# VH-VL binders against p53630, part 30

Target 1, 237 residues: p53630
Amino acid sequence: MNSKSQQQEQQPIVFVTGTDTDVGKTFVSTLLVHKWKAAYWKPVQTGIESDQGDSETLKNFKIAASTWQPPIFTPTYALQKPLSPLQAMEYEPNVDIRLLDFVVPEEWSAENPLVVEGAGGVCVPITRKLEITTDLIKHLIETSGHPVYVVVVARSGLGTLNHTLLTWNHLCDNGLRSHLFGVILNGEPNEGNVQALKKFGVNIMAQVAQCTTAHDQDMELHELPSVESLMTQQDVE
Short names: E, the ipSAE of ESMFold2; O, the ipSAE of OpenDDE; V2, 0.75 times the mean of E and O plus 0.25 times the DockQ between their complexes.

## First folded at step 10 (VH-VL; framework fv_guselkumab)

Design g4 (at its last look DockQ between E and O 0.78; V2 from the best seeds 0.77)
Fold by ESMFold2, look of step 10:
Structure g4 (fold): chain C 237 residues (1-237), chain A 120 residues (1-120), chain B 111 residues (1-111)
Amino acid sequence: as target 1 above (237 residues)
Amino acid sequence: EVQLVQSGAEVKKPGESLKISCKGSGYSFTSYWIGWVRQMPGKGLEWMGIIYPGDDDTRYSPSFQGQVTISADKSISTAYLQWSSLKASDTAMYYCARLGKWEDWLFDYWGQGTLVTVSS
Amino acid sequence: QSVLTQPPSVSGAPGQRVTISCTGSSSNIGAGYDVHWYQQLPGTAPKLLIYGNSNRPSGVPDRFSGSKSGTSASLAITGLQSEDEADYYCQSYDSSLSGSVFGGGTKLTVL
């Protein structure tokens, strides 16, 4: 009888994308899931022939400050080859990914946010019609019945100015500026890069780094913004 | 109605083993952490550890790690606290408590306690 | 030392107001972790009283209130009644211990 009533508040879907492969999307998704008491969904997982998958990685990652046990929803598609979904389908020709197949899991109670982790970056091809991650985000905006927001994960160090600006501008040019919560930088802190990105109008939500100590993970978790504060910021802007 | 019902009081001698239980009802047992808290006679509350029965994820307080074993049997909705060899200093009241879902580290429902007396 | 510090005892007359302090450190309350409060009546198990610094669960009267500032938290009890005689514990997460810590407890006496 300790839970707050959330019946009147519509909970958001937060899509986590990245500037590159292997920039830490699953690590950041894990932090957000624990910070926000969120559910998790990876709609399309590739590379299962050699990897347990991002849902299992998130399930197994422990953060001592958090006792949240997220609902983790089964991927709509799981493909063998460690390739983009489009390319992986060439090795499984009986699979034909369609955007219409990506419906919000009915098991999601909507008492809490849903974190949705994308495959690769914003231009990764998903369907044989050459629909990309950006098109999946737009599909969720149009069909889910929930507010949808986007978080971009980027490296904090070398090369991030170019990659982050390209990703940010792509999303803005696709009409998604009002959906962008911001960028989370992953890696060793780099104040120069942070200030440079801010000068270009990029919203930096947080700076995190994957570490082995529980103390560092607890601190990073606590420094993340609440989903409520991010939604309020979007309403003003 | 959420209920945590603990096993009865125990009188033991030093060196004996002991396993006390906490049975949860009125909620989904595998969907909530259960913790153990010690209260020595006339003293305050001390967190010992927690377990998530859904996957047996277990976390111990540093002062109790290696001193006790926390386990669960989800088929009968029961958590356990065990000693392999009791000491007189283990004389205390032991509570089980459930952690709430929406707040981290919140002990929202408590068992009635199990008094363990260890004396020669 | 990263244990939460409470006064050992407080007293008040019926109908009056008392406060119980809970002082932490940079590894717990000072890091921004929430504070929960529990009431333990004589001979009984602890019971949740206040959670998330200031929220009351169902069944707890609004004469109990909590607050947090900096490295400290406070429980306030107004309109004291004899049934409020109990031990009161604050609790928070502590990052240096990777787990829960309780305050030493405060015995409230209603005179």
Scores: ipSAE 0.671, ipTM 0.850, lowest interface PAE 1.5, mean pLDDT 91
Fold by OpenDDE, look of step 10:
Structure g4 (fold): chain C 237 residues (1-237), chain A 120 residues (1-120), chain B 111 residues (1-111)
Amino acid sequence: as target 1 above (237 residues)
Amino acid sequence: EVQLVQSGAEVKKPGESLKISCKGSGYSFTSYWIGWVRQMPGKGLEWMGIIYPGDDDTRYSPSFQGQVTISADKSISTAYLQWSSLKASDTAMYYCARLGKWEDWLFDYWGQGTLVTVSS
Amino acid sequence: QSVLTQPPSVSGAPGQRVTISCTGSSSNIGAGYDVHWYQQLPGTAPKLLIYGNSNRPSGVPDRFSGSKSGTSASLAITGLQSEDEADYYCQSYDSSLSGSVFGGGTKLTVL
């Protein structure tokens, strides 16, 4: 019986949110899942009428450097329309998403971190009460019994400063500053934006880009920080 | 207890086909990668490829791509390594090994090996 | 030629400390990929000795230790015993080859 190198008494839940839709949350989540040997859960999936879902995308995403087979847990809600959860529910009158419905999957052994992927950005409404992704994060903080952290995925290129800062400040203003691991910028490297964001106190975790070559993907995976290092950093701040 | 039991020694002629087996027990066969490693006489270990029996995802070493076929039958918890046409240079000990989940590409349990001798 | 380079042989007397080096490159050890070590006793299958650079599986004595720095890894054996006479292999992942790579192996002789 071998001991895991990333053994922690209390494994964290890391919520992956973004500045918008289609910023690469699923891609980044996949990298983090493999980097941290984590389990994956997307609580709310929309657009299943036209998309296989992010869980399936993650499952099918192959990383040559990784032999990790991530446990993937079923979304609590899967909605048909490719809309925000609130809007998607308009087409499904019998579905009423409540924050209380979001319970960490029992199948999660808590031996490894849990990566939780949010839908859209932090202000995306997910309930008929107009509760947003931020409220879901808070709910997990309050109910999961695990340390909960947040990773923000943003685009790397032009226009990302405004969206990233708005998202970052929103989370800070909502009392989540101490829960923020940082921002992962997805796209072509942009050192100017990195430096600008840092001047505003934003923690930049990494810059990644989607699928160039298998080699590049492998390298990007290795350049991501360990969950332990991030947790340690949080303890110091 | 985790065990990998390989099929017995093989003596073949060049040009013949061969399929050797590795049966896993003591663990969930479909939840772990299983790989093959070649060791030529008096030489070192060479990774050949791996397969995930859960979905039959298969990865080959570039050196062995197209040279062998790795497969698995999850119904009997058995992985296979096969040649369509053996060469004398295929003479070697072949090990199957499970990849552990603690670290990437970690061979945590090994079979006893199958000696394959190819001679005219 | 193996991607990871090991000395072909090392030797030591009982009770001594021996070290086996494993030299890689920027595409494997230097890229940050973990190094694993295997022991192969004469006429037997390899056995996992060290994983994740420095971790010992259950049953492996603490006189075996692993380390990694830069593009190289090292296996150290203290208090050398006759039963340690074996071949030792380092193993890692190479991004350029998109696959696992082994060292050439080191034959340890206990004098």
Scores: ipSAE 0.860, ipTM 0.934, lowest interface PAE 0.6, mean pLDDT 94
ESMFold2 (binder alone), look of step 10: mean pLDDT 94; pTM 0.953

Design g5 (at its last look DockQ between E and O 0.69; V2 from the best seeds 0.79)
Fold by OpenDDE, look of step 10:
Structure g5 (fold): chain C 237 residues (1-237), chain A 120 residues (1-120), chain B 111 residues (1-111)
Amino acid sequence: as target 1 above (237 residues)
Amino acid sequence: EVQLVQSGAEVKKPGESLKISCKGSGYSFTSYWIGWVRQMPGKGLEWMGIIYPGEDDTRYSPSFQGQVTISADKSISTAYLQWSSLKASDTAMYYCARLGKWDDWLFDYWGQGTLVTVSS
Amino acid sequence: QSVLTQPPSVSGAPGQRVTISCTGSSSNIGMGYDVHWYQQLPGTAPKLLIYGNSNRPSGVPDRFSGSKSGTSASLAITGLQSEDEADYYCQSYDSSLSGSVFGGGTKLTVL
């Protein structure tokens, strides 16, 4: 046994959402999974007709400094079209995504955190009832029995201020303020945007970039906060 | 109890091929990395490489990349280290070691070692 | 030469305190990678002694302690005993080499 295996009794579920599609949620999730020695679950995967899926991407993403082999759980739903879940379901009439179907995988031993990657942004509709990602987050809060937190992935560059603030404020307005760990900015470092967001009360967790050397990736990994530190910070607020 | 049992000592000549083994027991073999560490006579420990038997994941030290091949047979919970052509300089003790699950690059359990002697 | 630098030898009398240093660089210990320590008794395989900079696995006496600061780590042995005579190795990860690295080892002699 090692010290890292003797973690808190109630491991957190960390929902990774974004300001948009293709903002680097999978990449950031990968970093977090390795940083926190976490399991990974993407409840809804779309676009399986054209790509391998984010789970496979995460699985195949190697971090030299990490020997962690993340438990990866199968998506509850996997849809063919690379569209929002709602739109993708239009092509699969027999699929009816319901929030109640999203149950934390039983295979998750809760010995380590669970990183849950959302599809798209917070307002992406995932059910035919027009329930959105935010509703899924709330569902997990209500039903999982674990502390649930949210990480927002956003681009670092031009245009991110509006999208990030809208996303952040949306989550806050929906009663999730106390569940927000912070924002991870993905892209070329932009201190101006970082400072601007902070002025609005947004917690910037880190700045990361996908197109980096192995060394740079290692550095980014080390610069990410521990899940324990984030949880402690939440307790103080 | 976690145990790593390695194959017996080897005496070889330069140019010969060799494959030594490390059998794991007492744990899920496919759920942990197995690494190989070289110790030349009277010298220190040198990491050679690691393999995750549950996945197609093998990593080599730059110093040993292309010099050896690390493999595993998960059906018999055995990892292997092999040379296609031994050199006298390959004379050393070779240890297999399991990597811990929660700590990166932690060798938490070690085999007893396999002595490889390469001489003309 | 080893990426991590250890003194080749240290000695102490029974009951004394000895320390073994492990000096790294900004690409390994300085990067924040954990340091592990191994004990190798004469004629035996290495054994995990300290993991994660300062943690002791089961069975390791509390006489053994590890610490890390900056680009260096240290193993301290208090109440030195004859059975502590062994080689000790620090180990970490080096980002520049993309792999595990060991110190050169320290031979501890109990006088």
Scores: ipSAE 0.882, ipTM 0.941, lowest interface PAE 0.6, mean pLDDT 95
Fold by ESMFold2, look of step 10:
Structure g5 (fold): chain C 237 residues (1-237), chain A 120 residues (1-120), chain B 111 residues (1-111)
Amino acid sequence: as target 1 above (237 residues)
Amino acid sequence: EVQLVQSGAEVKKPGESLKISCKGSGYSFTSYWIGWVRQMPGKGLEWMGIIYPGEDDTRYSPSFQGQVTISADKSISTAYLQWSSLKASDTAMYYCARLGKWDDWLFDYWGQGTLVTVSS
Amino acid sequence: QSVLTQPPSVSGAPGQRVTISCTGSSSNIGMGYDVHWYQQLPGTAPKLLIYGNSNRPSGVPDRFSGSKSGTSASLAITGLQSEDEADYYCQSYDSSLSGSVFGGGTKLTVL
């Protein structure tokens, strides 16, 4: 009983990045995983000395309308300190993160999309060669053999115009414009910010807020676009 | 072939406890939700709750929350529905059913049913 | 008074076409949630008949079909046969109840 549209095309990888740490990437990733019936992978997790990590957070978040149980893949690297991967390696000198180590999990059957959640924002340093999250995205584009797209998560409130435009323009300047699905704003609705970002050519995919009731979670999930509609938008632009 | 085999019919008195079973075979037991559905005599179908044995994740219908316990033993591929104190109103046919992987809330394979009769 | 309303009974002669309606609301079918259909032959367990509004699982004859429009769904049976005599249930998720619901059921009698 597979989705027939997912069986007809090579399934995409959708990289979820953000304008900053703690903008809601894991919450948004959870919604997308349930909406798209996707698998999930956090390639590098930091802070495990005090936190179960984003994979466990996603696993434990339940949406009443959804009975999807996502395949959740083990991080390629898990580091103790709640720092960027580069800085966390200072406390684990036997760990040497290389971009080539980030191979799409073999366990992914590719029957469905893969949601990949990045650490922090687009310029977060990952390797001792000072390769950043953007370089990881490019690596997946070059090596995965699948279409790769990017979703940017941003706060909806004050300050988001600056942070979102910096992130968006950075990705565009790095040759990723054709890979950008758009921005998901997380927080209280702010139509002024939405319209301002649209004037700059930013595609706003959705406006979401972390919910406390099952009904609100169902509504949130309902309002998200399908992965197929987003891929179609990229093809015609 | 996917099979769900339920325990046999039960005749009980009010106040007694009961645990009925549903054994799954022919598929990866820990990779699918199993649900319980009640059908009172001459009535329609009502979902009671679902369990995902791979994560020990359980969801109850509000109508049945606190009325029954749903559990699973993945070592023997078996799900359970349990009452601590039966009432006459619990008289019904109880089905277990597996949920489909790709379609939300889809009961794709059903057990044969367990008739529970509760009377003095 | 089920959230999903089905006629209590429907009848038809062999070879005829019958439809069974399933009327919901904006919180279930009208919100876009899928409709599944189950057949319960006399004295047996329910069996999946139609899923995702219109998809037939393997082993279900193509004379069974499903559709959805607005807040309602419909099960159609063409070429009616005596073995089709059964109870038929629709099912959808309801956001107001935060749970799945079955219709009240429709008894199909083959005359």
Scores: ipSAE 0.763, ipTM 0.895, lowest interface PAE 0.8, mean pLDDT 91
ESMFold2 (binder alone), look of step 10: mean pLDDT 93; pTM 0.946

Design g6 (at its last look DockQ between E and O 0.30; V2 from the best seeds 0.00; counts 0 for: pae E 8.0 > 2)
Fold by ESMFold2, look of step 10:
Structure g6 (fold): chain C 237 residues (1-237), chain A 120 residues (1-120), chain B 111 residues (1-111)
Amino acid sequence: as target 1 above (237 residues)
Amino acid sequence: EVQLVQSGAEVKKPGESLKISCKGSGYSFTSYWIGWVRQMPGKGLEWMGIIYPGDDDTRYSPSFQGQVTISADKSISTAYLQWSSLKASDTAMYYCARLGKWKDWLFDYWGQGTLVTVSS
Amino acid sequence: QSVLTQPPSVSGAPGQRVTISCTGSSSNIGAGYDVHWYQQLPGTAPKLLIYGNSNRPSGVPDRFSGSKSGTSASLAITGLQSEDEADYYCQSYDSSLSGSVFGGGTKLTVL
């Protein structure tokens, strides 16, 4: 590695959260995993009774420019009902999710980044103590021994100003400003929304559009920032 | 150990159909791309296409799109290359090769080759 | 001709150093895609020699080395031996063709 990479030998953990369920977290996580040649972990998966799960969705996603396949780690918890983890535990009362159970998989070689995908949005309740996704992020910061950063996935279109600002400000108000890489807007480009969010102090790190052609997927990867450039950005600002 | 074993040499006439095979062993067949590479007599290597046997995702080089069919039977860990109507210009050595997972487009293991001769 | 350009042939005496070039473009090597190298001994299938620009698989002697810079890559062979007589191919991904491209091959003759 170059001298800068050797000074930053520990690979980062990048937590992907969203403004809501179904904003494209798994699609964006898949793009980041392929861009960064990263490993993937979804610590808590719900809805397994009727869905193959996000780990299987990511495993089956193939980008035309790449035949590489990411290391994918087993969720710490997999719950049946398509509900928040807290609510899903009401249907599986023997399951008691605790934050201390979320240990970075030992199988992670740490030669490449780890992308961690959250369930739903930043305030989704996970434990019976009403700890939320934000608390899981803080737990990983405190216990993993790796630099931890956060990416927020949001829709690019109508309604995103409200949802993105609420999510961004929540994370900043919880002491996570220095950990935020930024927001990725998913969907049809909307420059007006981008400029408005920037005026409110939100860092827009990328815009992506969901598409199925191999050429367009390859172009989306090339437009995404490297993890190294994002880490450098945080050190300066 | 990883091994790719191809079907034997073929001698054919123009217009005949042909299907050659590549059997993978010593690894999880459905978890790796398999590619086909042509080498015309005295010439270099040309990528023809790849298939992911886990879901049959198949991709062709533009030069071979519509000229051949790549398929797989995951129940017997075998990939296929087939022609519906051979031409004399199809005379070549055909290799199958596995794509490794840890680097993009890395042909890490190769079959022994199948010589196809189309004449007369 | 081929998307990746290699010299058609090179030659050297035993013990000599030779270098085989592989020149691409902005749609392949110049876009940052990895270069792999394959050795094809006479009458045999190709075999992986160098992967990811500079890595050697187990069993490949350290006298084989690879490098990449800009739109080009190089394979270097030191301490030439008679068993090195073979064809050598570079290979990369090309975004404009949405697939793999090989160089035209270089025939190495050991004198």
Scores: ipSAE 0.014, ipTM 0.597, lowest interface PAE 8.0, mean pLDDT 88
Fold by OpenDDE, look of step 10:
Structure g6 (fold): chain C 237 residues (1-237), chain A 120 residues (1-120), chain B 111 residues (1-111)
Amino acid sequence: as target 1 above (237 residues)
Amino acid sequence: EVQLVQSGAEVKKPGESLKISCKGSGYSFTSYWIGWVRQMPGKGLEWMGIIYPGDDDTRYSPSFQGQVTISADKSISTAYLQWSSLKASDTAMYYCARLGKWKDWLFDYWGQGTLVTVSS
Amino acid sequence: QSVLTQPPSVSGAPGQRVTISCTGSSSNIGAGYDVHWYQQLPGTAPKLLIYGNSNRPSGVPDRFSGSKSGTSASLAITGLQSEDEADYYCQSYDSSLSGSVFGGGTKLTVL
């Protein structure tokens, strides 16, 4: 047995949200899971009639540089239609998603961080009461007993400034400023947008892209910050 | 206690097939990678490949891809390394090793080794 | 030729400090991949000595230490003892090869 582990006494829950759908949340979550040796949980999965689900995508995502086998926990809700949770529930009248239903999986040993992937963006409605992803984040903060942080995934290219700033400011205005790790930009590198976002006080964690080569993917993994460094940064701010 | 116990020494002729084994105990066999490392006589360690018995995900070193087959039988917590046709150059000590979870590509426990001698 | 380069041999007297270098490249150590060290006593299987650049497993004396900088790693042994006579291997991951790589090994002789 090893004398040291990277396990912290109180492991964080990191909620991965995005500026929109299809911005690469699952991809980024996968990278973070492998970087941090974290467990993975997507509380709400939609579109299971046509998609294998993000959990399966993550499970099947192979990173040569990583030998981590992430614990993947079953979604609390899995809905058929590839719509927002609210809209998807219209096709499943017996399903009534409530925030109280979202409990951190018991199977999570809390020895490693938990990456939680949200559905869509921060303002996506997830309950019939029109509660949104932001409310789910707050719920986890209040009930999990763990430090909860947020990572925002955004596109790197044209148009991302508006969506990123709106998302960032929304989270800040909702009292989550101290919980924000930062933004991960997904796509072709765009230093101009990076600098612009920084001028507005947005923490840019990394720029990543879906790589075609294993080498590039491996390099991107190592360029991501450690969870420890991010937590330390939060303590200073 | 974590243990990896390998099969006994083998003496073979060129062209013969061989399958050696590594049995894990003291841990969840399906929850850890297990790999094979070659050490030719008087030489260094060479990574050959790894397998995850939980789903049979197998990765090979480019140098050993197509040269050997790595497999596992999780029902008996055993990993295998096999050759379809041995060469004299396959003479070496072969170690199985578990990959730990603390760090990537960390071989934390090793078998005692299996000596394979291939001679005409 | 090993991807990671180690001196073939080092020697020291009991009580001395010895250092074993492990030189890599931008595709392995320089890329930020962790370095692990293994000790192989004569006629035995390798044993984990250092993991994650500088961490010691339980049972490994504190006179063994590891470090990493740039494209190289180093194993230091202080208070050299006769029982330290062994082969030492560094190990990392290489992105260009998409696999684990070992150093060529260093034979440590205690004089």
Scores: ipSAE 0.594, ipTM 0.829, lowest interface PAE 0.9, mean pLDDT 93
ESMFold2 (binder alone), look of step 10: mean pLDDT 94; pTM 0.953

